# Designs tried in a protein design chat: VHH binders against Profilin-1 (pfn-1). Part 37

Target 1, 132 residues: Profilin-1 (pfn-1), of Caenorhabditis elegans (q9xw16)
Amino acid sequence: MSGWNAYIDTMTAAAPSIKRCAIVGAADGSVWARTEADNVFKASEEELKTFVALFNDVTQVPAKGADIEGVHYVVPRTEESLIFGKKENTGFFAVKTKSAVLIAVYEGPNEVAAQVRKAVESMQTYLNNAGY
Key: E = the ipSAE of ESMFold2; O = the ipSAE of OpenDDE; V2 = 0.75 times the mean of E and O plus 0.25 times the DockQ between their complexes.

## First folded at step 3 (VHH)

Design b45 (framework vhh_4orz_3)
Fold by ESMFold2-Fast, scan of step 3:
Structure b45 (fold): chain B 132 residues (1-132), chain A 124 residues (1-124)
Amino acid sequence: as target 1 above (132 residues)
Amino acid sequence: EVQLVESGGGLVQAGGSLRLFCAASGFTFSDYAMAWLRQAPGKRREWVALITSGGSTDYADSVKDRFTISRDNAKNTVSLQMNSLKPEDTAIYFCATGYPPPLSPYDSGEFDYWGQGTQVTVSS
């Protein structure tokens, strides 16, 4: 396995509650890889460009929330490299590395959120250690 | 155009040492993970050592404590210091890189670019 699609497969295998996910460029939100077919990640190029720009000042995000795939999420708090949100029975975790932003959308109760966060943060750590 | 050129292989007696070098060009070397893999006669390629762009290292159990991987970003070079060589270390040694970085240091299929290899022969 090579290419960014293998990273998508690794994250979804580690946390089966991930319904859709993507790896995008931190500078411009360009899609490097995403889930496809019945689990296609549907965010537009414009939405992703707006979303990755949130990492330029994460302290503003809790006041406004965040939009992913046309869905508005409440963001309870942020960390320098982490944005996460909730909307009813759905949620997301997004983490920034040097070159990428990893976005995972999940469905389920709070118990599955912890597994999704762990999968995304583990991949973030791996990529940061690799210089990405 | 990505190029990887290995050197430093040769014939050595069991217990001896060799240092392999890989000269890289055609990409921003400091941004990429670098690996050494080997292929013994009649065997599949196996991963030996990995160094990330940040300098973290990993080794296959078979070479742990005997081999040391290092990099010199100013010279676009990755090196493998091989100590306490054994006859079972006989193989063609390849340096490799990929973008994105490999997910598993144990899966040779994750590397996108390979050098031509350098032969290491360890006599008993």
Scores: ipSAE 0.013, ipTM 0.241, lowest interface PAE 8.2, mean pLDDT 83

Design b46 (framework vhh_4orz_3)
Fold by ESMFold2-Fast, scan of step 3:
Structure b46 (fold): chain B 132 residues (1-132), chain A 124 residues (1-124)
Amino acid sequence: as target 1 above (132 residues)
Amino acid sequence: EVQLVESGGGLVQAGGSLRLFCAASGFTFSDYAMAWLRQAPGKRREWVALITSGGSTDYADSVKDRFTISRDNAKNTVSLQMNSLKPEDTAIYFCAAGYAPPLPPYGSREYDYWGQGTQVTVSS
């Protein structure tokens, strides 16, 4: 488990506009690693279980939106393994791999959103190539 | 009890070959990435080779094309075939296991479990 903390560090270093992030199990939403202390990722176990289940049918998500850390995000569209949402100056990107879901919550203008997406998709590719 | 036990080390002349083995027990071996790291006298540990749970491999530039890592999930073993050995390969070789696939540069902090090491000495 200690190795999953390195993924949190790598994502936050690659995209400094990430305010909070987590790596959770795709099957149950169990937290493998998350930002802590001043940047603690605050989603409950029940919320994460509900969130990862959204990947079972991403086409339903734009109609309902998504909740992360008790905040309701508008989801404008989805891709097969990507859910992203916006709420004013705040947003998130979540990507699914074979066994994990990576969630990054950021704050900032559209330019930083692109950087966050790149960081999360880079980790997704790495994990998929590693059999995760 | 989790254990990683290395074997196969020894004394060999430059240009020779050795095959190291690491026997794992006490965890679900097939779910773990396995790595070899080495520590030369007076130096810090350096990463040598990696094999992921899915079988993908990576190597340090210093050993590329000379060393080959492999695993046998049925026997819970990881092996390192070392060819064209050089005096600078002299070190204690450790096997390590990580549940999370290690990130480059594959540093020592990435692993959950470690063996005690096996000595490899290459004479000039």
Scores: ipSAE 0.292, ipTM 0.614, lowest interface PAE 2.4, mean pLDDT 90
Fold by OpenDDE, second read of step 4:
Structure b46 (fold): chain B 132 residues (1-132), chain A 124 residues (1-124)
Amino acid sequence: as target 1 above (132 residues)
Amino acid sequence: EVQLVESGGGLVQAGGSLRLFCAASGFTFSDYAMAWLRQAPGKRREWVALITSGGSTDYADSVKDRFTISRDNAKNTVSLQMNSLKPEDTAIYFCAAGYAPPLPPYGSREYDYWGQGTQVTVSS
């Protein structure tokens, strides 16, 4: 869905620390849009299917962590519609809307995480307002 | 002919309130998202508030919990209730309409029609 690429561009512009990101279907993990070229988001369909299912019970995710693009992340915290992961100088934020999951993988010190979170949550709010 | 006409601006003391109105004509109002943007002297135009065709709202962080956007599709109007005004809120306020949902941060390029603007001045 080429129209969704504009939302990818919006998130990456809002947070320079974002290296890769994707918008996927909340029901099945199908890719609607993703970063490409040198910063291709490379999670498999099977991995994304498993990942989006984590939102069915976020309370259990900190105990087991989460995998994205073949990388295992520790998950320090979750909220009802948010999963936060960390690995050394990298991490991810994943937020759930009515119909989608937004995933942003970032690099940098801990202080950049706030800007990344704000970027994906702003998009979350917009999509929810639009009925997605 | 498409028209957006703002009203309700003026001079107010810090801590005061104003209510802006925008009257729309010449298009199917109920199909459009409506927004307020503002431009202070020497600064770029910035987004303030949005209300979608479905009635969902969003606000810039700088005005959240102080401003409220609403619409009346029967009258083809959108309004902005501004409370707890600050000198930093001084600007020309513009009403804008967009058929397609605008992208965050809902900048000027996201809208199809614009009003002429109304001046809001908040004194210290």
Scores: ipSAE 0.007, ipTM 0.282, lowest interface PAE 8.4, mean pLDDT 90

Design b47 (from o1 with A97V P102A S107W T108G Y110F; framework vhh_4orz_3)
Fold by ESMFold2-Fast, scan of step 3:
Structure b47 (fold): chain B 132 residues (1-132), chain A 123 residues (1-123)
Amino acid sequence: as target 1 above (132 residues)
Amino acid sequence: EVQLVESGGGLVQAGGSLRLFCAASGFTFSDYAMAWLRQAPGKRREWVALITSGGSTDYADSVKDRFTISRDNAKNTVSLQMNSLKPEDTAIYFCAVGYPPALPPSWGEFDYWGQGTQVTVSS
């Protein structure tokens, strides 16, 4: 049975400003779990496949930006295994583990962004330690 | 093909102990976290214990300080030592690869939720 939704719940509880999030396969962008109902994460399969491929060379991403849920985000810089971006009052953080990519979309100012980043990076560390 | 074979279950009185074993094959065992899950009659499966590839452990609150998970990478085996057993520990116990779900959904088509091993604790 799928237990990945418990991790979505853990992340949203740790950072309530996360509007939508997902855990997807690093190789193909296949969705393992995502927020549902009122906060459904809407990215298409093709968009997610393109997005996870950005982690093959994160240094190219600031020149292009990134698309999530049909929204084009400015990516000011990247770190190894971390892509983040801004579009007006919205933003996202995405981190790569061995087998997964975690994507969290949020709304709010920089204080909110720091909370979201911490939640996503904590989950990244946990999943890497769990072999994912 | 991922294969997991559980053993060591049985009938024991409350306060007793059992040790469960899981023999794994078909993947690079040392690279993956291993978990034990259980399912009691009429209930959902629940996670019980986790051991990471590096050897760090974690436990569900209901079994903390009573159960100990360990692994032997040379033998591709994970074990669960169960002490101070209670009637509510009665369940079929399953070995699984990874956490929180045993395998990522993208790996599909594996039956790692085989028969498991039955543990019955009488009062």
Scores: ipSAE 0.010, ipTM 0.163, lowest interface PAE 9.7, mean pLDDT 80

Design b48 (from o1, 18 letters changed; framework vhh_gocatamig_d2)
Fold by ESMFold2-Fast, scan of step 3:
Structure b48 (fold): chain B 132 residues (1-132), chain A 123 residues (1-123)
Amino acid sequence: as target 1 above (132 residues)
Amino acid sequence: EVQLVESGGGLVQPGGSLTLSCAASGFTFSDYALAWYRQAPGKKRELVAGITSGGSTVYMDSVKGRFTISRDNAKNSVYLQMNSLRAEDTAVYYCAAGYPPPLPPSSTEYDYWGQGTLVTVSS
């Protein structure tokens, strides 16, 4: 059974404002785990390949934005291993580890964004420490 | 034919030390992530320490600085050096191996588990 599903559950429990999330391979965007059923993360394999490649040069991302689940997000700025964006009342945080990219889509005002970012960055630290 | 065999458990006084060993057979050890879990009576099983195939380690907060996990691929073994032992460290300790996933929060996600070895810390 996939142990990555337990990581999805941990992130969602830490930040209940996360609507959908996924853990994907950093090299190819392959899905390791994602939210399911009513909260299914719907990004295509092609979209995820394009998205993870953004981490090769995050400084270019604010000029073009980012697409997740067919939705185009405005990306105001980036950090070396962090891309985040907004689209009206929705947003996302994506962080890169050694081997993975974690993507969390949330809904709500700016005050919930900080909780989502904290949850995603905590998991990033945990996975990096585990060698992923 | 896969087997994980723990050893090194026993009774020790608070402040003492123990080294747990886990000998593995039946799989390509160097490819696998290894972990030590523990379970005290009436408690859920919890991750104590983990080590990836590449040698990266992770530790439960309460054991950081006291416990050290290591592996020896030539001997197909993983070790847990436990120093400054406390009464709350009393538990059955289990060795686990997985390929993948690395270090799930849930004990059910590892591929292989040992039988466990009892560690009792009391005066």
Scores: ipSAE 0.013, ipTM 0.181, lowest interface PAE 8.2, mean pLDDT 84

Design b49 (from o1, 18 letters changed; framework vhh_gocatamig_d2)
Fold by ESMFold2-Fast, scan of step 3:
Structure b49 (fold): chain B 132 residues (1-132), chain A 123 residues (1-123)
Amino acid sequence: as target 1 above (132 residues)
Amino acid sequence: EVQLVESGGGLVQPGGSLTLSCAASGFTFSDYALAWYRQAPGKKRELVARITSGGSTYYMDSVKGRFTISRDNAKNSVYLQMNSLRAEDTAVYYCAAGYPPPLPPSSTEYDYWGQGTLVTVSS
């Protein structure tokens, strides 16, 4: 079976420390796919619309932080198509493609963050090359 | 009922050209990525070309510059223009549709497949 759910499965298999993730539309934050059941990604469409708009000017994000699933994260710095944040033992990586934003929430020490970033950036590259 | 119907295969001389067509029905064509795969006798099926709903294209290295994939959403059709054909291009060519594109680019995990059309390149 096809569908955007296969991309969620690929990311979580590549980085098992990912607790929840989603693929959303870059223009409107509409959910294309997300983790469900015991690992349900809980962000509302309204919250995601606000979140994807942060990519219009990522330089403003470190001053304000970012909200995902009702949790406020400290964003230490950003790159042109990357926002990442930390709150205690949790963190996230979000990357923008031509048409999508990929969001992965993980739990664990900084050592696992590198695997999560790699998984998200690999998927970003694949989707950009596919025209998404 | 979902269908992909291929046409345009046949016998052609080395250096010749063929255009393959795939007509689709039963789904919202414009939302789907379309691909052409091929399988030669005794070989694994391989991805030849892919076109996304947005028009972005991918080609395997051995056909890049010789083959062109295109789509016509008004006609629910995808095409493969094959130029400068070689004996090693001889294979059954399959049309495939999926939403979104398969993982990885070489994956055969598409939703729908055509019946295949034979292309033979020989003297």
Scores: ipSAE 0.016, ipTM 0.255, lowest interface PAE 6.2, mean pLDDT 85

Design b50 (framework vhh_3k1k_2)
Fold by ESMFold2-Fast, scan of step 3:
Structure b50 (fold): chain B 132 residues (1-132), chain A 124 residues (1-124)
Amino acid sequence: as target 1 above (132 residues)
Amino acid sequence: QVQLVESGGALVQPGGSLRLSCAASGFTFSDYAMRWYRQAPGKEREWVAGITSSGGSTSYEDSVKGRFTISRDDARNTVYLQMNSLKPEDTAVYYCAAGYPPPLPPSSTEYDYWGQGTQVTVSS
């Protein structure tokens, strides 16, 4: 079994507005863990492979946006190791660690977005410190 | 009963060195990643250094890189912080913390267990 699902549980407990979440390999977008059932993260393997490749040069992302779960998001700006976007009442934060990319999709206003970002960045720090 | 007990804090003059120790009990030490944090008066607690459960990887906050070294001795259930070239701005209470390493999950996005801290004062 995959123990990685409990990391998703920890993130969603810290930010309950996360609707769907995944932890994927930074090199290839392979899924290590994701939310399932009613909260299933629906991105295809090909979409995730394309998405993680965006971290090779985040400065190009605002010009073209990003696709997650077949939804095209506007990406207003990026930071090193951070891509975030918004479309209507939904948004995402994605962060890269040494070995992984954490993706959290949420719904709600700007206050909710700040909480989600904090949860994702806290987990990013934890995983980097653990060597992942 | 889970416990983390820090020791080694002292008054040191600028440029000096100090080694902090954190003794762990009540859990399987070798399964946990270990970290050091510090908190100066009136400031928030900040992360200082981390070491993986295997000891194969270490990480540091930018202001301490090259001066501080984190290490662990699993036979003694102890994590260490070797602090060199100490500066007045390093004055703080230093805390150790234990968290689950991947793929074993943390119970929170931060850490499961904290020590009580040890005071380091750098002053002439």
Scores: ipSAE 0.013, ipTM 0.169, lowest interface PAE 7.8, mean pLDDT 82

Design b51 (framework vhh_7pa5_2)
Fold by ESMFold2-Fast, scan of step 3:
Structure b51 (fold): chain B 132 residues (1-132), chain A 124 residues (1-124)
Amino acid sequence: as target 1 above (132 residues)
Amino acid sequence: QVQLVESGGGMVQPGGSLRLSCAASGFTFSDYAMSWVRRAPGKGPEWVSTITSSGGSTSYADSVKGRFTISRDNAKNTLYLQMNSLKPEDTALYYCAAGYPPPLPPSSTEYDYWGQGTQVTVSS
């Protein structure tokens, strides 16, 4: 194991409604860790490189949305280090740290979404404090 | 299941060379950034080198720049570290890992989620 899988496990334990998630490099979208097997996070290298580049100018994202795992999400708004979106009963939260982007895909209503957001933002804070 | 199996270590004299290999299975190797990390006796992990998923970019710790070369063969799911001009201070267990070496998460106190490692000993 890579050691980063412990971070995947921590986030999914904190928010069990996370169906798939990944930690990828902020500069290139290379995977550091992700859910695998029956819950594999299925994003291509090209898609991840495109996705992490969205953090270069988050103000453009609401106009065009975002693609994750070949699914197009509506992005209602962004914050400097946060992109989130919805597609029917599924959604995602993605946060950028200095070196990484955390992406969590979940299913469920607003109460579930709030829990997922808290989990990824807590991990973002932890990683930033650790220099990542 | 995910497995990373390091090999190629051994005993060499200062100035010698070794080539380490890491065989990956149970995940889509070509999607992952990969790193080499080493642990000297009584010390914590030290990051050595990272290569991006495509192999298009590499980075190295200052202590190994110009002496070590990281590479990968995505068709064979294998990561390599060519080590030249070895020094006694390079003596360590060498591990391959996905991404950079992680900080300790709130729920963990250890970095040993990698394979067994391969021992490199540089001495006369």
Scores: ipSAE 0.259, ipTM 0.633, lowest interface PAE 3.7, mean pLDDT 85
Fold by OpenDDE, second read of step 4:
Structure b51 (fold): chain B 132 residues (1-132), chain A 124 residues (1-124)
Amino acid sequence: as target 1 above (132 residues)
Amino acid sequence: QVQLVESGGGMVQPGGSLRLSCAASGFTFSDYAMSWVRRAPGKGPEWVSTITSSGGSTSYADSVKGRFTISRDNAKNTLYLQMNSLKPEDTALYYCAAGYPPPLPPSSTEYDYWGQGTQVTVSS
């Protein structure tokens, strides 16, 4: 699964405000790739299993919020294949592909959110077209 | 030497079923996501289904959802495709493909390894 690391690098390069990033299995939350070293994505597989299950009913997520890496985020927006979380000057975008969930945790003002979203959605489109 | 050998193809009537197999050798099968791709005459390749290396996740093209099931046996180095409720439009050469697509951009979207394909013909 080392090939997936290249996709992590692509997303982080496209949006410098991304601090941590992961690609996980949509069915079970298994980690396929994640940022490491000084920016380790720290979510456990147990947490990720719970997180990916949120996509089964995204309409209820804003009422509950979402947890990533032990941090609780308010969820102002959901779409069919997207969950947006926010906490102070941080947030995350999670998008679902056919078989994966891409998670990008970012830090910065609200203005950086658009770039982060674009990065993960671009990868989403690419992976979907590739059958993932 | 890397080899992917598809089998199980043939001719069936509409509504029939087939089970394709892909026998892998020459590489660590359990480290690779596997896919089925098909090519109909005069058309480009069409992605059909993918299964992750561990088998923990599967995905399907909309055209085959609910009818096809992808699975794998890593102990046997074998990939499977159960095809039910077959339609004439499913007629194609079915390829077994190993690996992940190259990273963005500008690399090709080709898989690492391909088989020679097995012919599936659905006709009344």
Scores: ipSAE 0.018, ipTM 0.309, lowest interface PAE 6.6, mean pLDDT 89

Design b52 (framework vhh_6fv0_2)
Fold by ESMFold2-Fast, scan of step 3:
Structure b52 (fold): chain B 132 residues (1-132), chain A 124 residues (1-124)
Amino acid sequence: as target 1 above (132 residues)
Amino acid sequence: QVQLQESGGGLVQPGGSLRLSCAASGFTFSDYAMYWVRQAPEKGLEWVSTITSSGGSTYYKDSVKGRFTVSRDNAKNTLYLQMNSLKPEDAAQYYCAAGYPPPLPPSSTEYDYRGQGTQVTVSS
């Protein structure tokens, strides 16, 4: 319940379909907090550094896709400060704030994806309002 | 168990410099964002700077930008604040803190951990 980990707990409580998630620095992909143990978010900081750089021009992402935890995701489109993707039964939502990128990996049908998106967008709003 | 111990405060003349240190123990320092906050007499707690867990990103209050530099040494569990070109308005009790990003305004007292502070006085 300490530090940035409580923000992970808040997101997973809001959307239980989130399997793994992390909050990382927007400039460098450094991990501020992530899910652990059986839900460990497995991306290296090197992979995350590459991933956060995608937010420099989100319009290029659908042509390339995105890699998270060594898995290549198809990104059908992007929105302002939002990248999302799908691979078979797994998907993700990633949103950028002033200082952070929130990444949530989920598993399940399109109906649960909407709740995961709401959870990360709510946290995005909160962090932006807190100056992050 | 958790302890944050600030040091390095003192009396300096306007335009002088001080380096504050914060020794952390009892938690995994490298997992937490760290903050410097201050409180001047008759004023509320005021956020000064943030450094991410890796040290890769730093953030500052507008009035200290270009004068203060926050850094950390994760191998030594130590946080630093280099304060240059000190002004009378910088005089305050300085605290290091760990935990959540503060809610708006940044002067929230809702940090997971905060030390006892070190006093900075700017006077001739």
Scores: ipSAE 0.014, ipTM 0.171, lowest interface PAE 7.7, mean pLDDT 82

Design b53 (framework vhh_8ghr_2; at its last look DockQ between E and O 0.01; V2 from the best seeds 0.00; counts 0 for: pae O 7.8 > 2, placed apart)
Fold by ESMFold2, look of step 5:
Structure b53 (fold): chain B 132 residues (1-132), chain A 125 residues (1-125)
Amino acid sequence: as target 1 above (132 residues)
Amino acid sequence: EVQLVESGGGLVQPGGSLRLSCAASGFTFSDYSAIGWVRRAPGKGEELVARITSSGGSTSYADSVKGRFTISADISKNTAYLQMNSLRVEDTAVYYCAAGYPPPLPPSSTEYDYWGQGTLVTVSS
């Protein structure tokens, strides 16, 4: 049967530069799906609970930064449902849907970042249209 | 264990109507799920006829039934319905209720997690 893992596979196929990603519940940060095996997404449940709460007021996030997988990212900017974090040659995009937060961690330059953003925003749109 | 039980199938003339019901147990619709009606005719593949998200109420339909079939849910009864109007001979199939957490991708997918036993709908002159 299908599960949330199919959504992980869709995003990683759309943007192969995604190194790790997860879909987590927007209310509590619970992991619905994540990359596994050699590319395991390693954030703790406590860290994810704190992370998803950033979407309660994205305007304050640039001043604080964000932590995921034990790594602190500077957050140069946010949008209403998007947080972009950067740490040297790595970064993440996180987008919020009605019920979930999609997190994609990537490595590489700005050209790679644009493809990652497109992949997560496409899935954000799909899940929102499906009621998630 | 999640169980889905269909009812309401039967024999009907072309142009007639039926309403199928899908009663769920061991599962609640508010757990970020989708309910779909999938049909199979003998020797054919599966077709997702209609689906509704249990958390958002969003609906979608196969082109073959659009405008004739309506999916709905009564969350207080853990029951989904398929109202089938203007039935045609090609609608003859076993109709399955299916549930997924989350909705399968793509939207037309039949890769649901839980399945009922099916209810036969026969449309014949």
Scores: ipSAE 0.014, ipTM 0.256, lowest interface PAE 7.4, mean pLDDT 85
Fold by OpenDDE, look of step 5:
Structure b53 (fold): chain B 132 residues (1-132), chain A 125 residues (1-125)
Amino acid sequence: as target 1 above (132 residues)
Amino acid sequence: EVQLVESGGGLVQPGGSLRLSCAASGFTFSDYSAIGWVRRAPGKGEELVARITSSGGSTSYADSVKGRFTISADISKNTAYLQMNSLRVEDTAVYYCAAGYPPPLPPSSTEYDYWGQGTLVTVSS
């Protein structure tokens, strides 16, 4: 788990608007790493289990939205390995790798979303290439 | 469940007026950047008729309806409206309400993500 913390740090450094971040198992939603201290990622195991299961059929997610940390987000669109949501001045990006789901919750205007997406997708690419 | 539900369509004579409503549920209107009305006439492609930003501060219209149609939104009711005046036969179409969230999310994304089922407007003498 400690090794995965480095990837959390990498993503948060790449996008300052990211407030909380987590790396979880794609199969079961188990937490591999998450932001802590003042920015604790607070999603429960049960919630994460439900969330990662969304990737089994992303086409249905926009109609229902997604919940993270007890917050319901509108999901405008999805891609095969990408779910993003929005709620007021907050949002999230979630990307799926071979074995993990990377979740980044951000706060700020819509313009910051590009940087957040880039951060998580870059990590997605890296982990995929590494076999994860 | 996220839904957009149009209402107010119907049959009207040329020169008449209709007011369409779009009720959004399952989400907050302000979560989107824009609401639009798109119409599809038989045998024709989709045309963006009117657009309003989520703040309600900016509106835009197709040239074909400019001066005749007015788009508005009541954020408190999660409802958008299209006031259609001086209707013409060529305005006959299915009118769709659409909520949009443009880039910088998916690079190839369109402005509108959610669509209603549409409401038929028929202008005929």
Scores: ipSAE 0.019, ipTM 0.295, lowest interface PAE 7.8, mean pLDDT 89
Fold by ESMFold2-Fast, scan of step 3:
Structure b53 (fold): chain B 132 residues (1-132), chain A 125 residues (1-125)
Amino acid sequence: as target 1 above (132 residues)
Amino acid sequence: EVQLVESGGGLVQPGGSLRLSCAASGFTFSDYSAIGWVRRAPGKGEELVARITSSGGSTSYADSVKGRFTISADISKNTAYLQMNSLRVEDTAVYYCAAGYPPPLPPSSTEYDYWGQGTLVTVSS
């Protein structure tokens, strides 16, 4: 068990509507930690490598969308280090730090989405300040 | 392709000094978040003795070596160092250089991605 699991636990405690999440390497999409068991984050190694490469030019992402766990999400817009999307009642927020990409998949309405975004951005700030 | 090669180990008397070197090839240390020196004595688990962050040069040390060991990195030479002073018999171990993305806390984490083969340090009279 990775010591990065404590960071997964921190995000899920801050936003209980996170159904699945992961912390992956920004360079290669390698998994550092992810939710497991009934909440297992199921993205393949190849899918994650493709996903993290989206951060090389986020301006192109709204035209093509993004795939996570074999689900295609519409990405309405992006911010410098943020990709987010919606698919019916489910959605995701992904943020990039220097070394990592944090991905959180959630379920619920817009009020829940705001809480998930805050949890992910808080962790992004913490990791950037720690040199990650 | 990716390698970490340690050097500088050997036999030294109590109170002596050694400097370990770790040369990286196939990547640069700045590709990773942290570089660490991890030791393992016979019959014991892994202990992170020193860690340095690649972006900030922030260092941390195990309580057992604070004030005696110093970690540093020369980015231009792609080499990390462990200066070991006031060596004790209990410092006898195989010392490994490691690079990766260990969690920021605890600083004692030994979760690194790439490891050298290790260099033996024996402290005895």
Scores: ipSAE 0.407, ipTM 0.713, lowest interface PAE 1.9, mean pLDDT 89
OpenDDE, second read of step 4: ipSAE 0.000; ipTM 0.250
ESMFold2 (binder alone), look of step 5: mean pLDDT 80; pTM 0.818

